# Designs tried in a protein design chat: VHH binders against LysM domain-containing GPI-anchored protein 3 (LYM3). Part 18

Target 1, 370 residues: LysM domain-containing GPI-anchored protein 3 (LYM3), of Arabidopsis thaliana (Mouse-ear cress) (q6npn4)
Amino acid sequence: KSTIEPCSSKDTCNSLLGYTLYTDLKVTEVASLFQVDPVSMLLSNSIDISYPDVENHVLPAKLFLKIPITCSCVDGIRKSLSTHYKTRTSDTLGSIADSVYGGLVSPEQIQVANSETDLSVLDVGTKLVIPLPCACFNGTDESLPALYLSYVVRGIDTMAGIAKRFSTSVTDLTNVNAMGAPDINPGDILAVPLLACSSNFPKYATDYGLIIPNGSYALTAGHCVQCSCVLGSRSMYCEPASISVSCSSMRCRNSNFMLGNITSQQSSSGCKLTTCSYNGFASGTILTTLSMSLQPRCPGPQQLAPLIAPPDNVPKELMYLPSPSPSPSPEFDDIAGGGSSIAAVPAASPGGATVSSSNSIPGNPANGPG
Key: E = the ipSAE of ESMFold2; O = the ipSAE of OpenDDE; V2 = 0.75 times the mean of E and O plus 0.25 times the DockQ between their complexes.

## First folded at step 7 (VHH)

Design k34 (from h2 with P99L; framework vhh_7xy4_2; at its last look DockQ between E and O 0.14; V2 from the best seeds 0.00; counts 0 for: pae E 14.4 > 2, placed apart)
Fold by ESMFold2, look of step 8:
Structure k34 (fold): chain B 370 residues (1-370), chain A 121 residues (1-121)
Amino acid sequence: as target 1 above (370 residues)
Amino acid sequence: QLQLVESGGGLVQPGGSLRLSCAASGFTFSSYAMAWVRQPHGKGLEYIATISYSGGSTYYSDSVKGRFTISRDNAKNTLYLQMNSLKPEDTAMYYCAKLRTYWSGDWLDHKGQGTQVTVSS
């Protein structure tokens, strides 16, 4: 039911689960299903967190969200095993798998993961481990930085439709998922490569290997630093987070430059560019790097991916209708030789997280541009 | 008709080495992750090494890590296991296994008839 990535490294990676809400849920309630930080979850979907009391906002049933998780190597297979669920009245393994977790797991997989618990009678309040599929593939796709989304195939999906929605190709999806033929069935789980910005932090950083999909944001350094990935970019931009928490110094050493400061000065000799960049979080310290360079021309203005308001509805979109024409279409820049080019387009709109409902297929969102 | 045919087993002294081969047919070998699994007499199956469809990622159980090396040749439809520093506890029937394309509670799709490896005391 899901793509297998064999593994031998104890390293982890950032990954995404494609989740469709089975009912109306608060932001905190969705986050608790996956043991993830609710603010980080919102930012992964480009949802503006500056709204009052956003963690108690009620998200609508059938909304599709990308859930940021840590993908581990367990018994030679990439999967998330840190997710757990406390059973409620009238739960069955079937309802937990197909509804609560949107088809990201099967009842058999839950049974296997909980073999030391007697599940023949499912008592209320039983704590179950929920094994969720994920993939790392070295954080790359065709030698470019990528982050992998676990996507539950809907009854109306086609390989071409999925490829278009997530800005990839049928060939790439087929290769990533080791498919002998382009044959998908409802309920299959595909690993979908998303273009991403990667980090170059030292291995001792607690956020080593941070990777952010194009058009989204992440929090790191104990909520002190917010990093973003503009569509088509391969390098992340990090600045102090908008959340007011106690943080170590974010000043670049031997300067008055704060993290996220970028200045440029055009002169007859070219453009003098000064940047205070984030270099990871280690031992309670926010690491920064001050760099100065001279380039032939000053770069254009940098634009971040637009944030959206917390959703209170979902667009209705079906596979049998003509594809929606997304106003903020993602457009990707290729990076060759390690160069950087700023290309900013809105990655998300209502809905940057979109969901559709089907009587037969759980997790059937109608997404916006992708 | 899918077939997996193991070879290269035999009797070896402790500290010795063996190289197992698995000839695959009846499916597109380069599209699937593969594994070696073993079964000591009277015990269950143990996954000892896995390899991605391209050969880019490998996994080893703690009992063989550092001593065994899994590899594949997609041009020859062949899976390999290089076994070094063999111990008596490595004595088992060794099976070549095709893994499922999609994850479930059970990764094993097909296995071969096996090849016996015996490490003398």
Scores: ipSAE 0.000, ipTM 0.217, lowest interface PAE 14.4, mean pLDDT 77
Fold by OpenDDE, look of step 8:
Structure k34 (fold): chain B 370 residues (1-370), chain A 121 residues (1-121)
Amino acid sequence: as target 1 above (370 residues)
Amino acid sequence: QLQLVESGGGLVQPGGSLRLSCAASGFTFSSYAMAWVRQPHGKGLEYIATISYSGGSTYYSDSVKGRFTISRDNAKNTLYLQMNSLKPEDTAMYYCAKLRTYWSGDWLDHKGQGTQVTVSS
């Protein structure tokens, strides 16, 4: 049942914004718009953070990005109010809402969020609170781990197209958004559930509740640990981050295994798997767990999403994802089935042959030696 | 053209009750979540109640919880707000709103002209 997500607690969750760049922007500039970590933003899009000077890379206009944000509970509703925007000379509430933030917010919402400020005339350098949409839904979709992306509907979008793009269904989209029908209009904002990996870190860990969309990456433990949600799986895999400089020990206790190390040995008795896994960050310490398991077969290599170079252009494939043409509803041709009265041939009563066979297989007496 | 027309406002004594109605047209009413918002004089807009497309889910702000009830009749394309135990602080212009974001209460997409509610002794 599609429910409006009321929130009563001050609990926060991870969420995503679907953002389309309105102009060419540096990675750091985009990150600044949303007050997010630029590295986290890149990893959420599977962009290689080891790329030289990646923070100063210019991202092209019309590029779609997933922006990781923190979702809060405000006045009983999930919203993000952590984003601030400093106005520029040519800015209007309309331009800020429609262009700078790509329709994720309305001018009226900005006005309401800044009700104490006279916004009739925007002075240059005015700091504005930008309310942004987000959803938590307890980190689940249909009882499975999910992260929610706030998506602004475009004129070319269809529900089917959006569903396909984000590997969900029209039904799921409709339900999640509490819609009675899959009718959308340009400018609508949808919550899109993304398949995700949920962490099992202890509650006392500072990164408790870490959730990563399938095929994406995240940094944790002060940028010391990079975690991934394995493609096609709900398994989280963590390893030392490539950018790590001063990190606590990442070794599994009483072993020579480092975080992320996996060994497998196939035998006739099964596959012995040993894994040094990440178990959260607490009190400045990286927690690790050594696990051993016996499985029937050794798992194949983990399929992590490939890290891509920072894009210089918008991939054509992403621009024109053709909205799948609504498959023509099969015209149920009312085949006026001519009622040919096929005469019910009387099903013959097959006779219950009682085969009795008694066979008494004899109790061999095996011997009692000394 | 999308239209939302509020009615039922007026002057009422503290402790009294009012029922607001909103007639919706120009869109498939039954497909969208709806909300009531209010604006006291000289103050900003306040989100006070939301209802899902089917009416199966409702949300209330703390300020009105237990006193107000949002409901809808999809067959009549009408949204309702039953207001009981009215207080002077409930004095405001009340607006019916179509949500831009169905699940998170983006109530500022489309709103009506409003109906004035005044609670005074």
Scores: ipSAE 0.007, ipTM 0.222, lowest interface PAE 10.9, mean pLDDT 84
Fold by ESMFold2-Fast, scan of step 7:
Order: sequence, then structure tokens, then C-alpha cells
Structure k34 (fold): chain B 370 residues (1-370), chain A 121 residues (1-121)
Amino acid sequence: as target 1 above (370 residues)
Amino acid sequence: QLQLVESGGGLVQPGGSLRLSCAASGFTFSSYAMAWVRQPHGKGLEYIATISYSGGSTYYSDSVKGRFTISRDNAKNTLYLQMNSLKPEDTAMYYCAKLRTYWSGDWLDHKGQGTQVTVSS
């Protein structure tokens, strides 16, 4: 497998970056480092966006995030996303690479991307091009759909530990990365396959090729549509997002069915299903498909992936300081700082909750970066 | 201990040829993409060529495309750069580099001590 393949300027691919925060940052500040949508970033980590003012929540240092990126063709070869970083006081290529971008780029790679600039002296306010990795593989194998995470190997990591953390195997990791042996070094970047729900949108859709990891969420269509992937499903489930109120029609053609609605009628010949499903976003229009199918049994209540409360910023060193007993980062995929103290929500079934309607969150109606 | 040792540099006339070699040790060479980069005196690091872990894919900067050829011998843990039609602007310290990814040739991790190439009459 290789990400170095001929491509055109219109080609895109979806990928994830495994990022560990180097300091406490607001959601919007982290998103700015990668020039990604802040709410989409939260949903990629199954963080509940229904909480008020979620974009201004502070994410604690050492938190591990999966950053959803859309990679573009660079120099005729599809392989990366380039972001821009403006240097600050005391920045070095090493601190930018290893701390600010969590090892997702090397000092050498920054220098190569900025070969016209003398980087031996970094003046405050220097604008640097930061190339970021994209693990986007074409389907050479007829395998299950997967989205690939670019994961920076840490000193304590083992192939078995990484495989367990991301619900894959040492064999799959070795094969995906074309390794002759399962040997890794700190600082290596592994492509970790995450089982995912794929889409089959038309090529002209802005979100063509949208793919969502199992147990996660994605926001698309200019904040109008929210999609999720549930364990064991090959198809994503999309419904209107609670954030935006200014969206194109989400009604299926020649019907009163709204996006996400499924009707079922059981009979002696089976269950007749009528579904209004999401089919991509094109030229400001939400595309829908009305479909009818006959299945042996009607599906149970719609299950959605569990959501996690956003983290609270707890200032360090104001109270008792714990020893650094936990390993540098990898075991938890969640925030250790603790969510709601009330703990009113019981542990849900792994497959999700009962059929429910919506989440409501007052958001900014503006679409896109500014 | 990860080590990259470049050799084959030297003084050559414009239009001449040189073959650089890089001996790799301390890691599973056949599992990593490799690159050649160069640094002219007083300038920044410049990307030259990348080769995939298997040797099946190569990429070149526009400045050297058609003149340089990157190759590897995984059985010998050795990376090569064949340089033809050398120009004065090819004068630089040349580095062999291990990349951080097993699956692409885009992320420089470790570079060797370098070998000097000087193109002058």
C-alpha cells in the first residue's frame, strides 16, 4: 500500500490524525492548528456537542484526539494535508514538530516544506507550512471498509498494545503498513485501520467518499447533517443535526419522509421498509434518496453510538499533584479528568440507546473558516 | 542503534555522473520508505527523491526529475541515488533519510551524516 499515487487537484481522501495535546487549549484553538471544523473534531471523538458553548471548552494537556482531515492532492500525488502555523516566542522546529503537532511532522519535514526560508533563526510571526500525514489507501483488497489513523508511536508502545487499543490485530497492522516484522521505533507513524461505515455518494458531492469509524460521528453538509457508525454496520446512519436551522430541504422526493425516517410494516412476506437516507451534499443542496426494501424482520429501535461529556479544564498544581504513574498517553481513548459529577447517565448498552429524537445546541450560523 | 552512512560523494565536472550509496543498520530497512535530501551551503534542506518500502514507487522533485534515479536493495540494506547530467546547482551535502511512516515516503525521521557533492569545473 502506498499514498504516493498520481492524482488531480479535485481528488480528496479522508483520514484521521492521532494527536496528543501539548498544553491546555480551547476546542477552537486545537481545530485551528489543523484548520478543521471544531464541532466535527469533537464528534470524531464521540464528544457530545449538545453542551452549551462547547466550542469554547478547554481541552486538557495529554488528551488524545482523533482529528478528522480531508487530504488533497499535493504535487500530483495524494498524500498530505498542509496547514499553516505562525511562530511564537521561543518556538523551535523541534518544539513545533514534537510538542505543538505531537510528532505528526518532523523538524526535517518542516524544513523541506519551507526550503526557501532560513529556519535556523525563527522570528516571531513567521508563517510556516506544516505538512501532515494522510493514510489514505485505495481498495486493492476487497476488505471491510476502514478509515486510517496516522498514529505516532510512543516509547512505551508495543504492536500488541496498539492493536488492542484500536480493536485491530498485530497481523493487520503489519500488513497495512507493509512491515516485514512487527518492529516499531518511537516517533514512527503507523497507519491504524479503524473499521468504518462507508458512503456511496455521487462524485460531484462535496462529501464524496465520506467514511466514519465504528462508534463515532461526523458532521457534514455545512453543519446540517450528522452521521454515525454503529458496531457491525457497513452503512452509516444520517439525520438532521441539531446545530443549524438554516439548511436546504431534507425531505425525500415525492414524499413527506424526512432525512433519517424509517417506516416499517410487518407482513407474512416480511418487513417492508421505507427509508429516507442521506446521499451527499452538492452546491448547497442536501441530497436524499427514498428507498423501499423487503427484509425478513423489522429492525429494532434505532441505535446510536454512545456520546461522552466534553472535558472540564481543571487547573493543575492548584491542589495535590499526583505522581506521573500512568503511561505517557495510550491506554485511554477518553478524558481522565472526569465528566459530570452527577453521573446521572447509566452505562448504556454497547450498541447504543433506544430510539430518540434529537440533541439541541445553540451554534454559530456561520459556515466555514474565517 | 539506528545508523545511516552515506558514501560516493566527491568533486565532479558539470555534465558528469555520481552514484551515492547509503548503508542502513539498526532497523528493519525493508519496512520503511527512504529518501534523499540535500542542503546547499547556506540554504535550507531540499527534498530530492523518495522510494517506497518495496521499491515499487518513486517520487522526484522537479529540479532532478529525469536526471536522478533513486533505488534500493533490501537484501543488502542499501539505498542508492544515481545522479546524471550534474549541474553546479546540484552542489550540496546529500543526506540519506529514514522516514517515519512504513507506508509512504513523506515523513523524514532520521538523516545520516551526509556526503558532499561538488559540481565545478
Scores: ipSAE 0.474, ipTM 0.727, lowest interface PAE 1.4, mean pLDDT 79
ESMFold2 (binder alone), look of step 8: mean pLDDT 88; pTM 0.894

Design k43 (from h2 with A33S; framework vhh_7xy4_2)
Fold by ESMFold2-Fast, scan of step 7:
Structure k43 (fold): chain B 370 residues (1-370), chain A 121 residues (1-121)
Amino acid sequence: as target 1 above (370 residues)
Amino acid sequence: QLQLVESGGGLVQPGGSLRLSCAASGFTFSSYSMAWVRQPHGKGLEYIATISYSGGSTYYSDSVKGRFTISRDNAKNTLYLQMNSLKPEDTAMYYCAKPRTYWSGDWLDHKGQGTQVTVSS
């Protein structure tokens, strides 16, 4: 494609940021850095939100998260909605860009976005505009739906390694990023296509175009509806969210079926399926569709993407090297092992086979942007 | 190590033309998209144009579309901006820039020292 994504007025789309925590931070603190909903952020990473007080759970340094963001069309060009950061003691443009925002922005980009402010001296409490990357590539006639992750290239990364990690190919990465050769440098940002489940909601729905990466969840209709995309699936499954909020009716019209209910009846003439499915959110109303179909054979039970316990700050230096698939248990369990094969590769880790983080003195959590 | 050196600016009358050049070194020029941006005196940076690694795709800001043409010569590691029908509003310092691979084209990875274009009657 191109490094410019042209768009039309009022265009919005969904995208993901690949973010590695620079220090131990509460869920709410990470969400505040990007001005995103904390529960939606957890579900984008298949983290189980049913845990008590999960928004105040402390996530460990070096954990990799997919941060769901919304992109807008500004002056005919696709851009992320700007976030804001309030400076803290000892902050520099370099530390904000490279540590706090994990290289998703450069010091030069912060300077340009704040060109009317003298940034040679950063007083505590200075409000900075932080521009973030955003790629949607809407309108590609792909046979498979994809959601795009903005990934910051690290010194140990190779194009083949990144492709394997995110279940794509070097050719796809090269093409998506309009590269003449698969050459990358530390600090480059790549748009990584993630296979996803798409929706067919009407254009007047506020969640028109909702798309969920394989192995993940999304919250929509306020906090009323939760949708899931299982590995290898192209269609999402939606059901009432477990969060206590005020919601419009989730009953399919003129029926006893609630959102998410599927019944099947096998007979000699085939399988009769009745489903009450989610069809978008419009003017405060949860839209549902009751459908009946006849198929040769009944489908198996509905699968849901696996959920993981909130990652904790038990010291696991090697375990924070991420795996390519949505793999909850090995990546987040108490036994070191999930990342050891990657960390043990010579030249993959500066200074030898392992990444060491002997002590995490609390870094200051970033003040949420104003 | 990465260097971008702009040239070709100067003083022109309204309606005139200029061709800007940018000599790139320190990276594999033919593998990256390139951009032109400008900064009018006392104002912020403004995106002008982006060109793909092969030259097969070009994009322009609405303010210059139809008047400016971005091009490249990968064998010479050189980026060009042909500027026609210049207006006083085009007066600015012009920078050659290497944006990040998929970035919108108005956020910079690196830019050169610039070349001044002044359009005055």
Scores: ipSAE 0.036, ipTM 0.452, lowest interface PAE 6.1, mean pLDDT 78

Design k56 (from h2 with A35S; framework vhh_7xy4_2)
Fold by ESMFold2-Fast, scan of step 7:
Structure k56 (fold): chain B 370 residues (1-370), chain A 121 residues (1-121)
Amino acid sequence: as target 1 above (370 residues)
Amino acid sequence: QLQLVESGGGLVQPGGSLRLSCAASGFTFSSYAMSWVRQPHGKGLEYIATISYSGGSTYYSDSVKGRFTISRDNAKNTLYLQMNSLKPEDTAMYYCAKPRTYWSGDWLDHKGQGTQVTVSS
C-alpha cells in the first residue's frame, strides 16, 4: 500500500487511532481532543456505557484507547483528518505532539498545517489545526474486512509483540505497511490490521458502510442501536443501546420480535431460526429485517467480546488483567486488546458479552441459554 | 539517531542542472518511501516528489514534472533529485523528508538541514 495514492472527494474511510493518555482525563476531554462522540469512543474500547454519567468518568494516565475516526480525500492523493486544539499554559509544539496527541502528529506537521500563525510563541487559547494519520487503503478487495489502527511505535515494542497484541502476524504487518523489511523505530506509525465485521446496509442509510473490529462495539442510529462483531463468525450483531434516548420502533414488522432477538426451534427436519436484525438508519427510522431459515442444527448464543467496567483511577498494577495462558507479556491497561485476550468477567455481563437468543427483552444479559 | 543530510545545492543559471543527494542514517532506509520538499524564502513548504521504498513508483508535483527525476540507492542509503531545465522559480531551500507512516495516511515527517538552490536571473 503506497504512501501517496489517488482519491476523490467522494472517498471517505473509517480508521482508528491508537492513543495513550498522557495524564488523567475525563472521557469528554479525550473525545474533545479528536472531535469524536464520547460514548462511541468508549464502545470502540468495549467499555460499558450503561454506567451513570459515564461521559464524565476519569480515565487514568497510560491507558491505551482506540479512537474511531472518519477520513477524507485531500489534494486528490491523500486521505487525512484534521482536528482542532486550543493551547493551554506551558504548551509547546513538542508537548502537544508528543504528550497531548501521543506522537500521532509531529511538531513540523503542526507548523505546516498552521502556516498563517506565528508558532514561535504559543499564547494560551491559540487554536491550532492538528493533522492526524489515516490508515485507509483502497477498498476494492473484499476478501476479508478489516479496519486499520494507526499505532505509534514505542521503544519497548517489537514487530512480533505488536502482532501478538493485536492478533495479527509479522507478515501481515509488513505487507499492509508496504515495508521492505520488518524493521521498526520508536515514533514511527504502523498501520495495524484489525479483522472486522462489515455491514450490508442500503446506500441510502446514514450508517451505510458501518464496519466494526473484532472485540469492539459501535453506537449508531442516533445512539439508539449498539452493534458488535460476533467472535468466530464475523457476523455483525445489533441490539437496542443501553442509553436512554428517544428512538423509533425497534420491532420487526408484523411481529413481537425486538431488534437482536433470535428464536430457534429444533426438530427432526432441522432448526427453524427466526431473526430480527438491524438493516441501517434512514430518515430517523431504524430499519429492521425479519428473516426465517431452516438450518441442520441450532446455533448457540451469540458470543461477543465482554463489556468492561470503566477503569477506576487506581495504580496501574491493580488495573492489570492477565491474558489467557500462555502469555509472558500481558497487555497492561490496554482496553484496545482487552476484549480478545482478557480473562476477566465484566459486572454487567458475567461470562462475557454472550446474549441469549431465547430472550425477547432487549439488553437482558442475565438471560441464560439454559 | 535518525539523520538526513542534504547536499549538492548551489548557484546555477536558468536552464542549468543540479543533482541533489540525501544521506540517510539511523533507520532502515530501504523500508520507507522518501520525499523531496522545498521552501522558497518567506514562503511555505512545497511538495516536489516521492519515491516508493523499492524505487518502483515515483510521484511528482505538476511544477517539476518532466524536469526533475527522483531516484534512490538503497545499498548506499542515499536519495537523489536530478534537476534539469532549472527556472528562477525553483530557487528554494531543498529538504529530504521521511514520512512517519509507511502508508498513504500522511507523508511529511522528519526533514534534514536542507541544501540551498539558487537559480540566477
Scores: ipSAE 0.296, ipTM 0.650, lowest interface PAE 2.5, mean pLDDT 79

Design k58 (from h2, 14 letters changed; framework vhh_6fv0_2)
Fold by ESMFold2-Fast, scan of step 7:
Structure k58 (fold): chain B 370 residues (1-370), chain A 121 residues (1-121)
Amino acid sequence: as target 1 above (370 residues)
Amino acid sequence: QVQLQESGGGLVQPGGSLRLSCAASGFTFSSYAMYWVRQAPEKGLEWVSTISYSGGSTYYKDSVKGRFTVSRDNAKNTLYLQMNSLKPEDAAQYYCAKPRTYWSGDWLDHRGQGTQVTVSS
């Protein structure tokens, strides 16, 4: 396993983790693994939250999800430290890193983050800090904003395949990851640039720096506001969220315009556009801005990122535009260890397995099994 | 310098019991998982039992489950192995060991000659 961005500044940014489910889990269970809001997680994957009891929907093993996180600089490396895992019976650092968190962290990194205690054998109920690698990269003179996805390379992956899946190029992936050649190994963590819609909220807003990948949604302002990104519109679009929560006023001051309302009026001098826009969340208050502009022609209807039904083992509609993108390989090809034709590194520990025999054990092991 | 001193071995008849002790020094005992390993005559080193740093989790070789109980006293820097219903197959030199690395590792570190357990009538 590798770290993706060295750092020296104390700034933070929004980032995404590319997570593949290791087993069937409820939406709330996946969200709990990362201590993220379930609805925000669904919206980051363009999953329609209007479905009844969606938080208890069971998502299938092998599903790929984008998990929204805050990325910080700690000990010279970009990582998220807000994720904690409570150990269960038969857990090992290896099973937590490789299965539960899908290779987004190594057993060694978990140990280092929790280094006051020897974690080679885990007590049930131990709370572990899970350091998750991420990237901010300071934009390097690019005019188009990008948000970075931490992606774990799989055995079937190619640079060309990854680039195609995330609508980028082999050249961009190679440059972003400072690679001399487009060579990858299974288990490597790659920073994938996702083109995004940025915001210009004031620095005192709690959602300052909000950025949303093309085709995705984000939930902000204490569940009151949802924003989407469609690059063709050139800016993020925000509207009231369809969630039953207490919210401050979402009307633009001194007007009847509700957040997200866009009114156009064509005249001989052009199209007068009036917009009630979201401008951040500060001290419990939803900030709005009423703006007026004159354009030669009125724009078409507002574009919204397409939403998909909650995924399950039986697809309900094959024409859904999936977000996250489907795996490039058939599902059964993603099954790890289905047969002994590929020897995955057998991680046998005294705590997790019975050592009854070995064809290669010496009488005095100088290099014992894991 | 890590020092581990085993004691409590001896001669018992089949079905008998022994309690082994390991006095640890030279490291922060309460921060490390500890192991019991054994070596029978003309055989390799064999894992017997593991205990987590707090004593909250214990693990055993299948052949000793239900008969052996590992425990620790972190205030006394001491590791214990209670052995009941001893069989001739349990006869071995017993060692306590500290792992070399924080995760399941390449080599176990132990010190001393261990304590001899003999099972015969």
Scores: ipSAE 0.011, ipTM 0.409, lowest interface PAE 9.4, mean pLDDT 79

Design k59 (from h2, 18 letters changed; framework vhh_etentamig_d1)
Fold by ESMFold2-Fast, scan of step 7:
Structure k59 (fold): chain B 370 residues (1-370), chain A 121 residues (1-121)
Amino acid sequence: as target 1 above (370 residues)
Amino acid sequence: EVQLLESGGGLVQPGGSLRLSCAASGFTFSSYAMSWVRQAPGKGPEWVSGISYSGGSTYYADSVKGRFTISRDNSKNTLYLQMNSLRAEDTAVYYCAKPRTYWSGDWLDHRGQGTLVTVSS
């Protein structure tokens, strides 16, 4: 058995898989490998979902993606996720583990998960259960909300490089992975803590416990609402999604404010903020909360995680990068994959301040100046 | 570095009892779930029991449920396995185990040197 993490059948958690494409695949093809929602997968990688027919867009080989998954308690001893794979011509347990699933599973783990199947004869069309890592912890040493990424160590990786790439520390990586010392080998899978924006939705909401990593988006409320996390903000920011079929009202109760609207009024007594915020999805209804707060100065423009266009070009040949977190960052916006070497672009305003003013908005980790 | 040292094994007759201990060092013991794993002669490793970091939750393989009890003392950095109603099929080297990484390709990467339990005549 993999890591023993005692749990109960009611325990579920959100986690991320770090996946590098082994070949060119459509968005829907990648999503099918993990049995996840394709649009949610795009938003987890800040890819703009407003593009026509984006689910059939081809993503290039070597692109690194964060795959959002939900883990459940299995056998009372661990949180896990399994997906299903139908074998193709020339597949081996090794090629499925190392290429198709990018090292997120071992051949031995596939064999154990399929003990009732004779894998000595791997015929085309064999349906395999693929166990996948679920890095989610209760009672961790982290003081701030974090979402965990299962990351497959590559031959060129260093602990310091991985820490820098994902904006964490070597100390946090060693602690989360119970390593004692920062020592890694190619093929190891590390749980990487990603600082995140948590929600405070009521327990009866379908999306109770929604959590979004810094610089990312999540789609919720039946594709009606999209939320983003920028740690400079005091909480996740939610607004109407660009792709929606039909949605319940997104107005704050007893007002004309729409979801995502923030108004400010500066006076000698301070800045009065009025916000219409998302408060979960229940019984087909989008819940909103109208909040008013007073703070010394009005905040600057709302900062949003930058959205990128779906990759539309595969470089004739991919550039080899010596480390996952080069410093200084290279200027190569046309190179597919990664994300650690691509400069962050301000989402709300190219000329806006990165650090504005105190928010005093409740629900943010480390909320309120005081 | 992580060190796990098992003790308490020995020869015991069927129906007898033994208590195994594991002294842990090199990491914050109270922050990690721990397991007991055994390996019988000529067989692969078998997970036996697991315990949460606080000791509030315990889990057992069907083969030992009702006979074995896992416990821990976080103040002493020590893991225990109380084995009752021992059977010949319980003969194995017993390992105290802590995962090295979350998903390293092995089921449990950090194991001690083990302690031999022999159940016979």
Scores: ipSAE 0.012, ipTM 0.290, lowest interface PAE 9.1, mean pLDDT 76

